Miniprotein binders against q9h3h3. Designs and how they scored, part 9

Target 1, 235 residues: q9h3h3
Amino acid sequence: EDGFTAEHLAAEAMAADMDPWLVFDARTTPATELDAWLAKYPPSQVTRYGDPGSPNSEPVGWIAVYGQGYSPNSGDVQGLQAAWEALQTSGRPITPGTLRQLAITHHVLSGKWLMHLAPGFKLDHAWAGIARAVVEGQLQVAKVSPRAKEGGRQVICVYTDDFTDRLGVLEADSAIRAAGIKCLLTYKPDVYTYLGIYRANRWHLCPTLYESRFQLGGSARGSRVLDRANNVELT

## First folded at step 3 (miniprotein)

Design C4a
Fold by ESMFold2-Fast, scan of step 3:
Structure C4a (fold): chain B 235 residues (1-235), chain A 84 residues (1-84)
Amino acid sequence: as target 1 above (235 residues)
Amino acid sequence: SPEEIRKEIEELLKKAEELLKEAEKLFKEGDPRKAKELLMEVIKLLWEALRLAEKLGNEELLKRALELIFRALELLRKLEELLK
């Protein structure tokens, strides 16, 4: 039952990755063009499968902003997937530690902070803040899902290079908060995504490593970050 | 006995780590063929250690064996790329 849901989520994610992306690439486009691009493609109005009456007539999988210093490195995803198959067929315990080791061995180190927001002005405002932080160099890269036909929540993903680099993960959280984001954030390593590990998986793994909650009361950091696996406060 | 099996696993892991370090050195020094020969022996020792650790039910030894196996597989990946 849960396996069917996990397969459905994996299929949706793969389709979005394969469909065209709307990209503002700060490596080749002047920062002065960002505001016009954001006005042209507000995520609440960009439709997943296209609509002649919306900003896009063709399908859009993701809306993304690449920072000036962004250099994509997905590692050896093919080798990771082969090693994962071998691990599964071995009958050995699958634990957070074994997945972490697979990710390190194959250099699949990227991860992302996730925020889920309903379509509307708050989503568009949050995305604009994140996009500006990326173009200004406080974050490396981010993407947001287009509006689904069903009208469900949309997701903003803010990436970091290395999920094992706790300081880097925390610095990204600080930059997100400095951009004005106040909603709950969760952090997921891409290794879990590439292996199709979601909630309620058969190995009882929690794909979320960190959780960030906005802190009212004016701490300089602006948030409380929790290590979900160990239930330890990092800030 | 469980104590004797634990010692056997520790001896296998120690031997495998010594040979793995030698294979890594040979790879770095430009002898990929000899590195691969040693690596195949390392993998054999580690699989035996892993099998015994699973049978014993010792989580610490199981994790140590898996860490060395993944390190060995990474070296194998680099060697396969180089020897194409």
Scores: ipSAE 0.000, ipTM 0.074, lowest interface PAE 22.3, mean pLDDT 80

Design C4b
Fold by OpenDDE base, second read of step 4:
Structure C4b (fold): chain B 235 residues (1-235), chain A 84 residues (1-84)
Amino acid sequence: as target 1 above (235 residues)
Amino acid sequence: SPEEIRKEIEELLKKAEELLKEAEKLFKEGDPRKAKELLMEVIKLLWEALRLAEKLGNRELLERAYELIRRAWELLLKLKELLK
């Protein structure tokens, strides 16, 4: 993907956050209803704008599943933004370490594993696996983008509570792999999105912290995870 | 040619700035949905301008693109808070 495609996708994702979501909430809905919900709203058929013949008649921003332990906490995003503006005005050097410290200070610690899949059976199967893992408590929360008119790739986002907790990030990768997903995964902190740091930025900061590649016959995790900032394998 | 690329970047930046000002106005007037639609177009234009400016290696055009991206992002965050 072209560096600019990732930025466009991030803006589209933020725009989709403002439209209605189709949500399965395991805190209020019995797990036994998940299969019927997945059959009613397969991501490959749910359309972004509620096209005729789709399962949805109204616009849908995201399809999401919330686990039993899910608690929405975005931290102090406003304080983060103010500190970021002050830092830019100061002319001080901006590094990945600087962003990490800002995130910690303002408790903006969420991050996500991302996978891009073409519309169809493979996407719906991958989503069903992730949704089950969320309802079973192996993952906290996940969302998938609806089908666009152009038939482009859809994105599945699997969240972790703290991008600075390397073990938690790796456990989520393991749970995704256990669900049968073999595609490339990239991990991005939400702080980079809130600060407008994309692949093409004036500070040359990489918004991808980790990359996971599927490995046959490898460690119990079934993947190799690369730290992109340090160019070191973690697994 | 480098001159043609420069002209294209300047046209993209001009159009993006005009649409951004309109989106900012619509937001202030209480039409956040229309502001959002324009802002998505602004972002597309600015990414293309940035791509071309990087290819050209023109620092001035890069700095102008980054400034407009900053303003567009600030408006997007305000819209997200309002429409969430």
Scores: ipSAE 0.427, ipTM 0.777, lowest interface PAE 1.2, mean pLDDT 89
Fold by ESMFold2-Fast, scan of step 3:
Order: structure tokens, then sequence, then C-alpha cells
Structure C4b (fold): chain B 235 residues (1-235), chain A 84 residues (1-84)
């Protein structure tokens, strides 16, 4: 639903990873330049393949902001793939627990909070809030899709280093809410993406671990986070 | 009809496998950009085959689609690591 990436579009997202990105890198660029960069490249106007009416004349895969402390580590993806094939051949049960152990063993730990928004002011405003939180140090890294040629909703991805670190995942949710985001959020580990596990998979695995819904209240987080697999509200 | 859908799935899977072999060859021969172009077409064909096979409920065709998706994803990860 609203928190899921469509199966056939998952490969297009991977293709976008290989095309040029528009990046604000806080490791090398002063924070004072962010507002001008956001005004120049609003996600609702940046087109996937470029056109004369958009800010870009060339294809853009993603629009991204890197925090000052961002240090990417993809882990051993090749080792993960080999172990996954061995697991399938073994006939052993394939469960969230076995995938989690494969991910830990091969250090493929990153994951992301996802939000899907229609092109327009709300998308651009949400992205600006997320980008500022990244540059200010409350989040590590984020990216947003450009506007597709065929239209449709765009996605903002906010990454965390370790999907097995529940406190870190919850801290990122809190920072997203503090940035003014009120829409539904879902959290997906990158290990599912690398193994090609999406909504339609033979093992009936749910690639979404957590769901966050906005709530106004006495909580500092401003949201309720649900463990989707166990249907348990998190502390 | 179910029989027409089965034929469509088999045609999609055959074309995807042929193009995937070509993409794998191009990757090995040092043409990753053309490999990527063919692979994106392969993936579109495979997702359509998977969608139709699920609707039809045919286990054999589902298994075939999953195997080709696995190979396509393996190449996609290699291309992602190589290309910027």
Amino acid sequence: as target 1 above (235 residues)
Amino acid sequence: SPEEIRKEIEELLKKAEELLKEAEKLFKEGDPRKAKELLMEVIKLLWEALRLAEKLGNRELLERAYELIRRAWELLLKLKELLK
C-alpha cells in the first residue's frame, strides 16, 4: 500500500542508483548554501530524464543530502548473495530471523524510512525539512526521487546504519517527526532489496519491519511506531 | 483464457532469458552501459511474467520467473557496483 515500493518499480529505483545524482554534501559544502540548493532543485520540478522546462537538462537518478558524519558501508553484498542461494538450496525454512542473521553475518545492515508523496508543495516542503535535519545532524543521509516521465507519487528515503538497532531506527523516526512530517512512514532493511524480496515473494515475507503513524500528544516522538511482524507497539 | 495467458507468460520468459544472456555477455565483454539497458528491459518482462503467473496460479511458471529474477538481480547488483 502507501508504504510499499511497487515490485516493477523496484528495479527502476536500482537503475536510478546508477544514474547521476544531485547531491548536497554537508561534508564539503557549508550549511548556509542549503536553502539556495533546495530552491534550485525542488523534487517536484526535477525530471527523471531531463527536459527544457525543468532545473535539469540531463537525467537525474536521485536528489540526495549527505550529513557531515555520513560514511557509507554497503557490507559484503556478494557474500550475502552466495549465502542466500545456499540457504534456498538447503531446504531450511526461510524466515525473517534467518535473513536477519545473513544480513548480520555479511554486514548488510542499512535500512530506510520511506514516505510517498504526490508531486507539489507538500513534497517539496517535506523534503526541505528532511534535508535541513540531515545538514543539522539529526539524520545521517536522505534521498528523494525525481518526477517520473509517467507521473505518480515520489518517494523520500531516510537511511539508518543498522536495521537491527531498534533505538537507532526509532531515533530517526523521531527526527523525521520533529522536521514536521505527518504522513505514514514504513521502514525497510536494504537486505530485502539486495535479495530481490518485495511485496510479491515466494516466501510470503513482509519486507516492511516497522510502520510509523503521526500522533499529537505528550510523547517527544510525536508518533506511534508498530512492529509489523509481531503487531506490537514499540517503546 | 488461461491457455492464452500461459502462452503469453512463456513468451515473456523466453524473451527475458535471451536478453539476460546478452546482458550477461555484454557485462563480461566490458560494455556495462549496454548491459544495463538490456537488463532494464529484462526486468520489465520478468515482472510482467511474474504478475501473470501469480494470477494464473501456475507454480512451474512462478518458479521459472523467480529463477530469472534472481539472475537479473545478481547482474543488477554487479552493474550498480561498477557504474556511478
Scores: ipSAE 0.243, ipTM 0.600, lowest interface PAE 4.0, mean pLDDT 84

Design C4c
Fold by ESMFold2-Fast, scan of step 3:
Structure C4c (fold): chain B 235 residues (1-235), chain A 84 residues (1-84)
Amino acid sequence: as target 1 above (235 residues)
Amino acid sequence: SPEEIRKEIEELLKKAEELLKEAEKLFKEGDPRKAKELLMEVIKLLWEALRLAEKLGNEELLLRAFELIERAIELLEKLRELLK
């Protein structure tokens, strides 16, 4: 349900991408500077549109950490959008499979593990763990949303470069868990974000491909990962 | 009261539409950076309007907020291409 909220989420995501980002870039900044940067910009205190009383006086779209080996590749987003319009006007079924093919054709392959947390210590602690994993090379890149409204949850996004690479997606989940994260994770390919596929989308598609739940199994802590598109448990 | 909340939503939607029209004009006149700044304010106002309309449960106000959000998305996509 709630199609109006889906449109609003799409608009907010685009606006955030266009506003300035606060970035710790491990390609150009020594790893020893990370702890000071995290202390300066805790995501629970960084405000979306700026506030003289917060760490930022100007708008911030995202707070991000780039790994030392990070090499961004967004693919052909314009070609993807043109093909999407053609697909919609053709009357052909819109399914996870057709969107996957569209993404592969236009090299729009990146995706992300998402976790939603309330503003506060647990969010800041989770972000610090993720950021350290990125700087240490266990993860490629991550970002977290600033605080946009009273009582609203914030999102941490942990990216992988190819959502069709199941092993790479699972490896990122393992690294997130190794960083101490125990909350629910869902995986969303960026092609869904570019095409505006959120909750309650008109095509009734599940907005995420994978779901990861923390599972306490004695000393061998891990997670249960489900492939939502195929209804198959991967771990 | 419901009536006071309704008036607040109406004012938020009115202000958002005014700023959105100004942003669209600036985009057409070749000032995409200022258009973006106004559009950010539009998104903020529409977020507030949407929250209040959902709380109020008013279908008409939700639809009006949705229409303005759709227009804002169209402009965001155009600005994204220009400001690459």
Scores: ipSAE 0.000, ipTM 0.354, lowest interface PAE 11.9, mean pLDDT 81

Design C4d
Fold by OpenDDE base, second read of step 4:
Parts: C-alpha cells; structure tokens; sequence
Structure C4d (fold): chain B 235 residues (1-235), chain A 84 residues (1-84)
C-alpha cells in the first residue's frame, strides 16, 4: 500500500470515529449476552452507511467491545500536536526517539495490533474470538470496521494502553494468537495517527513498530514478533 | 476505456472540491455537524478517485486527489477537536 492509500485509510478511520458505534460494553452488559450480540451484528454484514438489508439502518463507524478494565485515556493530544508543530518549525531532526519522547511527555501512549481480513465467515469468526478475549479480560478493548460497499478488507484493531511497554504489547499478541488468529499482525502507536505520520512520510518514519507472524509448532506464544525499528526478533 | 475512467476521476475530484469548500464554510459558520456530514462524503469521493487514478497510473490525478485529502484531513482534525 502506497503512502496515499495509508493517508486515505487514516482519514476514513478518523471520520468513522465520529459516526455512531455499535458497542458491547462488558462493564454494563452481562457476558452471557455476547453471543446474541455477535449474531445480531456480524461485522461482514454490518454496513458502513446502513445499506438496505443490513443489520443496521443507520451509518456505523465502528463495531467495538469494551472489557471490564477498559478506561478511555487519550492523554493530551492537543499539547502533543502543538509540540509537534513547534518541533517542525525548529528544523531539528525528527527520529522515532523524538516521537516516543513526545508521546511520553503528553501521555499519548495507546497503540494497536491491526489485522486485515476479507468480509465473510473468517472475519466474523476472528472477531468473535477477539470479542470473547476482551469480555474474558485477556484484552482490554477492540474494534472492527464495518463492511464497505466495494467489499474491501475490513480491519480489526486490538488496543494496548502503552506502546512503550514491550511486555504488554507481546501479551496482547499472545492473547490474539490464543483466540485462534493466524494472519499477519502489525502494531501501530496512535501518536503516529494523531501527528499525520503515515507510510512513505517525508521524515522516513515507519509507523509500524512491530510485526507478528504466526508460527506452527513454535514457542508457547504461537508467533514470531519482529521489532521493525531495530530489525530484531523479540520471541 | 482509459478516457472514460479519466473523465470519471475528474468529475469525482470536482464534486469533492465543491463539497469540501461547502464543509469549510459550514465549519466557519459554526455548524460542525453538517460540516462533518459533507466531509464524510468528500472522503468517500476522494477514495474512489484515488482508486481509479491508481488503476489508470495517472500521477497528476493522484497528486490532485492527495491535495484534497490533505485539506479534508485538516478540516477533520479541527472538527474532532470541537466535538471532543
């Protein structure tokens, strides 16, 4: 995917954040209702704009599941953006380390594992596995994009609280693999999205920090995780 | 045909630019909800324009679509700040 496609996907994702969400909140809804909710709103059938015959009549930005321990904390995004503008104006070198320090300073530390799947049974099954893992407390929060008119790939996002906590990032990968997910995963900090840093950006910054590949018969984790910044395998 | 695809892209870009200007106006006038609705349509049109321009291999049309996407993203960021 070229830099243009990545920027567009980010714009669509940000726009979708402003539309109504279909949410299962485990803090207020009994876990016993999850299966009925998953059957009512399978991601492959929920449409972005509420097409005729879809489970939703109105536009849906995301389908999401909140775990018992979920607490929304976005940090100081405005302060982060102002600091980023000042940094660009200064002409100082911009590195992954610079972005990490900005994120820490402004407490914008959230990140996500991403998986892209074609609409259909495999997507709905993957989402059901992730949703159960969230409700069971193995994961904190996840969301999936609704079906687009063109039938393009849908994305599942599984969040972690701190992209600088390598162990927490790896634990989330293990939980995703335990849920039966075998596809490629990429991990992206939210700070890169808030600063408009996409693939092929002018600063040559890679917005993907980690990649996870499924491994048959491998370690107890069932995956190999690559640190892309250092080109080192962590597992 | 390549000519038909080019014409479709030009129509998409024209419509997207018109709606984007209207969204920018609505934002300045203090109607962020309507601005958001138009902006969502703008993003949808520009996605289709990008897809078709990539298929056609036309760098100029890609550049024009990207310029409009950057403007749309800038407006979206402002809208998100107001609606949070």
Amino acid sequence: as target 1 above (235 residues)
Amino acid sequence: SPEEIRKEIEELLKKAEELLKEAEKLFKEGDPRKAKELLMEVIKLLWEALRLAEKLGNKELLRRAMELIYRALELLEKLLELLK
Scores: ipSAE 0.017, ipTM 0.275, lowest interface PAE 7.1, mean pLDDT 86
Fold by ESMFold2-Fast, scan of step 3:
Structure C4d (fold): chain B 235 residues (1-235), chain A 84 residues (1-84)
Amino acid sequence: as target 1 above (235 residues)
Amino acid sequence: SPEEIRKEIEELLKKAEELLKEAEKLFKEGDPRKAKELLMEVIKLLWEALRLAEKLGNKELLRRAMELIYRALELLEKLLELLK
């Protein structure tokens, strides 16, 4: 028994969302200030709860970069959650198709490419590449977790507007690869996050829709993308 | 009432912190199984405090609950490694 549940993961995510964020907002800040901001706040050095030896003395939930054209749209999350409760009571089968329909009905369409990296130069370099791609307009928005006191991997999340738009999801993958990222990427719709559906869940649903693997010299796109739900190679 | 919920949250947080200190002491004194049992009780109290703080909309109480949850989960990881 690991002692970690879906409730524990949801509570940790909620605490991070509520604590202060360090944000570079390209809608209001000149792009020329990005390199200084990245040097000031490398994610391997920014600590979750602050310490005198880090760039932050106070808690930081997330480090984020907003693109110039970024316009947040979370959809009707309350309506989604109410419909989910009704579905669980109805006795109807709970499938990926059912969740897709709930997400479309309530306009909860955003999703994200995830990468997990150990604290260090590789993480900071990857984040800098992603942040520059966001500010330059190749990606819309991204965030990275701060470092936990005892270490452990940190996560970079790169968001897209609509998880049902396969071409848009693949274009984000291409932009991530063009930024120099070579690690494994997985894509998760935010609908799964809002409903508290993680790796281990009672419905045996896979919250990961796509998986991207880097191919050195073997792919015209620089990566191979698998549709996890249909077990189909896309490129 | 909001005041009654606030008092309940503060009582849950106080009890959880006292039991967490006891669990940390048991871990240090070489009783990891009893420390784990007590720590599971701590985590239960903290999740209850978190849910009430969320319903109350009080960001400070929610932050305090999460700080204690993080500390409890850190001890839990150490106990799970030791009890393999």
Scores: ipSAE 0.000, ipTM 0.097, lowest interface PAE 20.1, mean pLDDT 80

Design D1
Fold by ESMFold2-Fast, scan of step 3:
Structure D1 (fold): chain B 235 residues (1-235), chain A 86 residues (1-86)
Amino acid sequence: as target 1 above (235 residues)
Amino acid sequence: STEELIERVLELVFEILELVREAIRLAKEGAPLEEIEELIRRAEELLREAEELAKRAGVPPEVIEKIRRLVEEALRRVREAIERAK
């Protein structure tokens, strides 16, 4: 019974992706409408399954903002898979660097910064800042989870198009910090998802490439970013 | 052990969930079908592995069927998202 709690959590997460999303798409909607949309759908009040007392009466899986210049980072996933199979057969070491090269060769480069915040005005303010950065072109796309019935932490995901572009990843971090977010951030490339490399994989690879920690006066960027794989401070 | 098998089943279910989540996101954004189909193929492979391990661990058939139905429904939603994006 206790061992099956994770099953319910997995089912809930899958249902979130299948349920409708509340989307502000800057490619088709004027930027001047953003503030009204944010006021109508603050993530601390949007309920996962709908409630007459909340902004939504129907289920909402995610709340998302798409930037004007945003386009899917597709890449050659089939080529990536074939190369991954060949790599495993070759006996060559499987390392973060090897995966990076595979991702580059096949243009499967997207990734995301993740942050977890308690529901409340601070979450809503942080999301509003992120959403404005997306609409203004400083970030490409972002989404935030709705409020769960039991009031657990909510997650904001901020995507970038190229995890190997250190400057781009750091610029996204800087924009997130400029939005007033001070919590721990972790960055995960989507290539790990396509290759089926999860937290407990046989190659002992960490799918988290970067961590960002806020520093009030220690950095020009307002944060310290660590490369997890090489244990090297980037800022 | 039975506990180890159950833990591996849950790990596979979480991995399937992440693949389906990414497939839906890509479908909604109008990504190439090849990318979406590869994620679906991987998810289906992991589902078959999870089902076999769950049977060996003594997981009730009703629970295994629930997992299968949820994955199938998620894949149906991916196809709907693809069609809607055309």
Scores: ipSAE 0.000, ipTM 0.195, lowest interface PAE 12.2, mean pLDDT 78

Design D1a
Fold by ESMFold2-Fast, scan of step 3:
Structure D1a (fold): chain B 235 residues (1-235), chain A 86 residues (1-86)
Amino acid sequence: as target 1 above (235 residues)
Amino acid sequence: STEELIERVLELVFEILELVREAIRLAKEGAPLEEIEELIRRAEELLREAEELAKRAGVPPEVIEWIRELVEMALERVREAIERAK
C-alpha cells in the first residue's frame, strides 16, 4: 500500500533513467526546430514502452529539453551513497540539515520543481510552455514523463543547478509561472531521490523542500512559496 | 545486447514488485503463510537474476544497490502486513 507505492515509484524512476530519452538539445539544435519537435512528441501520446500507434515504437524513459547553457553536474553520487550508509550505521540523527550537508560535501546539488498533470491537451500545452522557456533561456533544463501503460498522471520536472540557492529556486518558480503554469508545484532536491526519500520514508522526512501555489487574487500571476521544512513563507 | 539486458532487468524489477504487492494483498486477507512465502521466494529468485543481468549490462553499482534496497524494503512491508494480520 503506502510503502509499496514508494518502492514502485523508485523502481519506475530507475527504469526511466536507464531507458532511452527523447531530447531536444538547444546546444546543438536551432530553436526554430522546437515547435516541430513538440508536435512530433507530445508527452500525452509518447508511450513509456512503445506502441506502433504512438510516436514511438521503442521504450522512452523521459522526454527532455536542454537549454543552450545547460552543463550537467551530477556530483559524486557514489561518495554520497557510501556516506549515507555510514550515516545510517552511525546512529546519528537523519534530518534535512544532515542530508543537506551530505549533498554539499559530495556536490550533489541539483533539484527540481515538480508538477503532476493528467494526460491530455493541458499537459501538452504546459510542457510546450516549459520547453519554450528552456530554449529561450528562462529555465535551464526540463523533462516530462511519457504516458504509462496503466495510465495516470504524468510529471514535468524543471531543474535548477543548486537547491541550496534559494534565489535560483525562486527565479525558476517565477519563470514557470510566467510560462502560464497555474498548478501546484513542489521542489525536491536530487539528493533525496538518490537516497530514496519518498512520501513514506522511514525517517519521516518531508520528501520536498518547497511548495508553490498560484496566487488566486485578482489578475496577479504571482505565487506563494512555502518552505516546508521550516513551515515559513518565502514570498 | 546491452539494451536487451537492460530491458530484461526492468521487466524483472516490475515483476518483483508485482509479486510483493500480491504478497501484501494476501497477507491482509489472511491467506495461508505458505502461499505468501512462495511469492517471497519467487521475488528473491528474480532479484538475484536482475542483479546478475544488471551487472552484465554495466548498470552502475549504485543503481544495483538501489534495486536491492528497494526490494528489501518492499519485502519488509510484507512482514509487517503479516504481523498486523495476527
Scores: ipSAE 0.005, ipTM 0.257, lowest interface PAE 10.6, mean pLDDT 79
Fold by OpenDDE base, second read of step 4:
Structure D1a (fold): chain B 235 residues (1-235), chain A 86 residues (1-86)
Amino acid sequence: as target 1 above (235 residues)
Amino acid sequence: STEELIERVLELVFEILELVREAIRLAKEGAPLEEIEELIRRAEELLREAEELAKRAGVPPEVIEWIRELVEMALERVREAIERAK
């Protein structure tokens, strides 16, 4: 996929963050209402701009589900960005380790498992599985992009609190697999998004730290997780 | 190189989106209108630069238009935030 597509998706994702979200919040809404909400707002039918005949009449940036334990904490993103600008100006080498240290220092530790799916039943079914896992407390928060006019792939993002906690990242992978998801998953820290580090960046930094591939008949996890930075299998 | 131009376009788009986020934050906090309008103006200037570089890089017109539409939509959300804070 052309580097342009990844950044187009990033710009679209950032624009979508400013549009209204369709949210199911398990902290305020009974879990028994989830199935009705999923039926009302299937991601394959919810349109980005509220097209005629869609479940939404207004623009929707994201469809999201918040778990009982969800607490929005983005850390010091402004301090992170300032430190990043200073680092670039210094001419010091920039490595994945440098970004990790910046993230830790500014408490910008969130990351997400990403899956890309074509619009349709498989997407809606995948989203329903993820949404249930969030409401049941196996996952903290997830979001899915609405349907674009071009009919391109939609993305499901499943968040973890700390990309430096390998066990937490692996537990989220296991929960996603337990929800019946079999597609390729990639894990991206939010710090890379906040710093504008996309595919084919000038620093040759890979924004994807982990890759999960579904494995039939394999270990109890049902996936193989690759550490892309070290090219080592973790499972 | 074409690759370098694309990278620069992306950097500009990122900077625009940061300005928009800051503008929305300032609007929600009840910051002076003049300060928010300066961020909007700067975002529009960077958009023009990004479009010019994108054209030089051979980015398809449809994609350039899409970037413009996204930025304009983002700026409209800033305007809406200003009106809600009044």
Scores: ipSAE 0.005, ipTM 0.211, lowest interface PAE 11.3, mean pLDDT 83

Design D1b
Fold by ESMFold2-Fast, scan of step 3:
Structure D1b (fold): chain B 235 residues (1-235), chain A 86 residues (1-86)
Amino acid sequence: as target 1 above (235 residues)
Amino acid sequence: STEELIERVLELVFEILELVREAIRLAKEGAPLEEIEELIRRAEELLREAEELAKRAGVPPEVIERIREFVELALELVREAIEEAK
């Protein structure tokens, strides 16, 4: 049953990547234009497949903000996929360490902090905070899903360039918290996404490497980051 | 090479998803069912081609089954779009 759900998510993710993206690119657009762009394209109102009554009449796969220093590098995804196929055929143990090694070998290093929010004011407010942090240089790049017809939760993805760089991952968490985000965050390397590994996979791999929880009753900052693989707090 | 065959399989999957997106768009616009069915038929032909290439590349049967399920789920999104438009 989880396998069917994972395949549904993979199909939707590929379709979203193929459809046009709404992008605020700080490399070519003045930061002063961000607030108008955010008002024009609130993620709770942008529809996945277009609607004359929404901000978009055509399909939108993702709504994204690129920082001034953003330089995309997905690595050798095809080489990763070929090596993964060979590994499965070999009968060798498939472990988090093996996947990490494949990712490093093929330079597929990016990862992301994820937050899932219902459509509405809270989602739009959270996205605005993240987008401003990206444009101001506190984060490198982020995207948010458009609204599905059924009105399920939407996802905000905040990317880091190297999931093996623990300090970089933690710095991104701090910047997200500084932007006023208080919900649960989970961190997933893109290598798991490219290989179609989701929560209930047959190899019992946990695609979530870190969890971040805002400290209740704390200051405006403060979060607990847990290394899920080793069950170690990283604060 | 195995990489070239995998890349071609992925290209076919991308083409299938483009046909699915067009079929969903047509369904929402109330296009004739025959036009939508032609896109679905084309997508199913591409799926058969992708499966054959994957088999020739030595891809494990379980991975080929996942590709089939992935495409079948994408085609189900077209059916949902047709029902929703009515």
Scores: ipSAE 0.000, ipTM 0.119, lowest interface PAE 19.1, mean pLDDT 78

Design D1c
Fold by ESMFold2-Fast, scan of step 3:
Structure D1c (fold): chain B 235 residues (1-235), chain A 86 residues (1-86)
Amino acid sequence: as target 1 above (235 residues)
Amino acid sequence: STEELIERVLELVFEILELVREAIRLAKEGAPLEEIEELIRRAEELLREAEELAKRAGVPPELIEEIREYVERALEIVRLAIEKAK
């Protein structure tokens, strides 16, 4: 059921993280090489486990682009996980506020805007726009899932350094919209991912912190961003 | 750049929607039909420009079609407002 599905999602995510990644690293590769790299590895054609007919013959877990200023900082994930186990054993309340404090204490602050798109030209175009924004410095880092053998939607993840920095989260949303992205976006702190908290969890926590909807009409342009936990409009 | 072209496309779409909004307002206020028709004509010209720029920018055909349909629906609202005002 939902519990088994959550375990399956956790195992699948771990496998993807452990398998090789296709990376365009703007810290070591000239920006002029990006267009050729995007043409070589369109996410709609890169297969999760490899296929002689695709761009890859070997498994690929993620396709990623690192910006020139990207500096990985996952914080103290081990300490976070140990504190989470202690919290569960202590009988203390498990709330969004409690998780936020755990994340801050252990410096596990990164988060991501997520978009889910069907394999095809729209996905490849969206990824190209995001990748260019990363290489040009409007975004820090992004990744996209390869195509699963059974099909289904693929996910683009656009990371920010600090989910508690609301202005930084909103700035990333603006950069995504400026890249031409029109679909629904949801923002998830990585602390939920590291603790294995998905939509189906026993604590009834919502792992989605923000939601962004594209708006074309009106005297103002851009997107509307909602704080999902408090049901408050931020933009 | 591709980014600049995409941003120009969005600028044109927003300009089109402003013209549509003004046309609806004028229709409701009983302004001369010639004035309203000029705004619609300008909106249609900008839509053609936006579509051509979007094609040059490599915007997916599906997204270009979605933008076109959105603008066409807005123009239909203007036409209905004119008809109602007659």
Scores: ipSAE 0.000, ipTM 0.067, lowest interface PAE 24.8, mean pLDDT 78

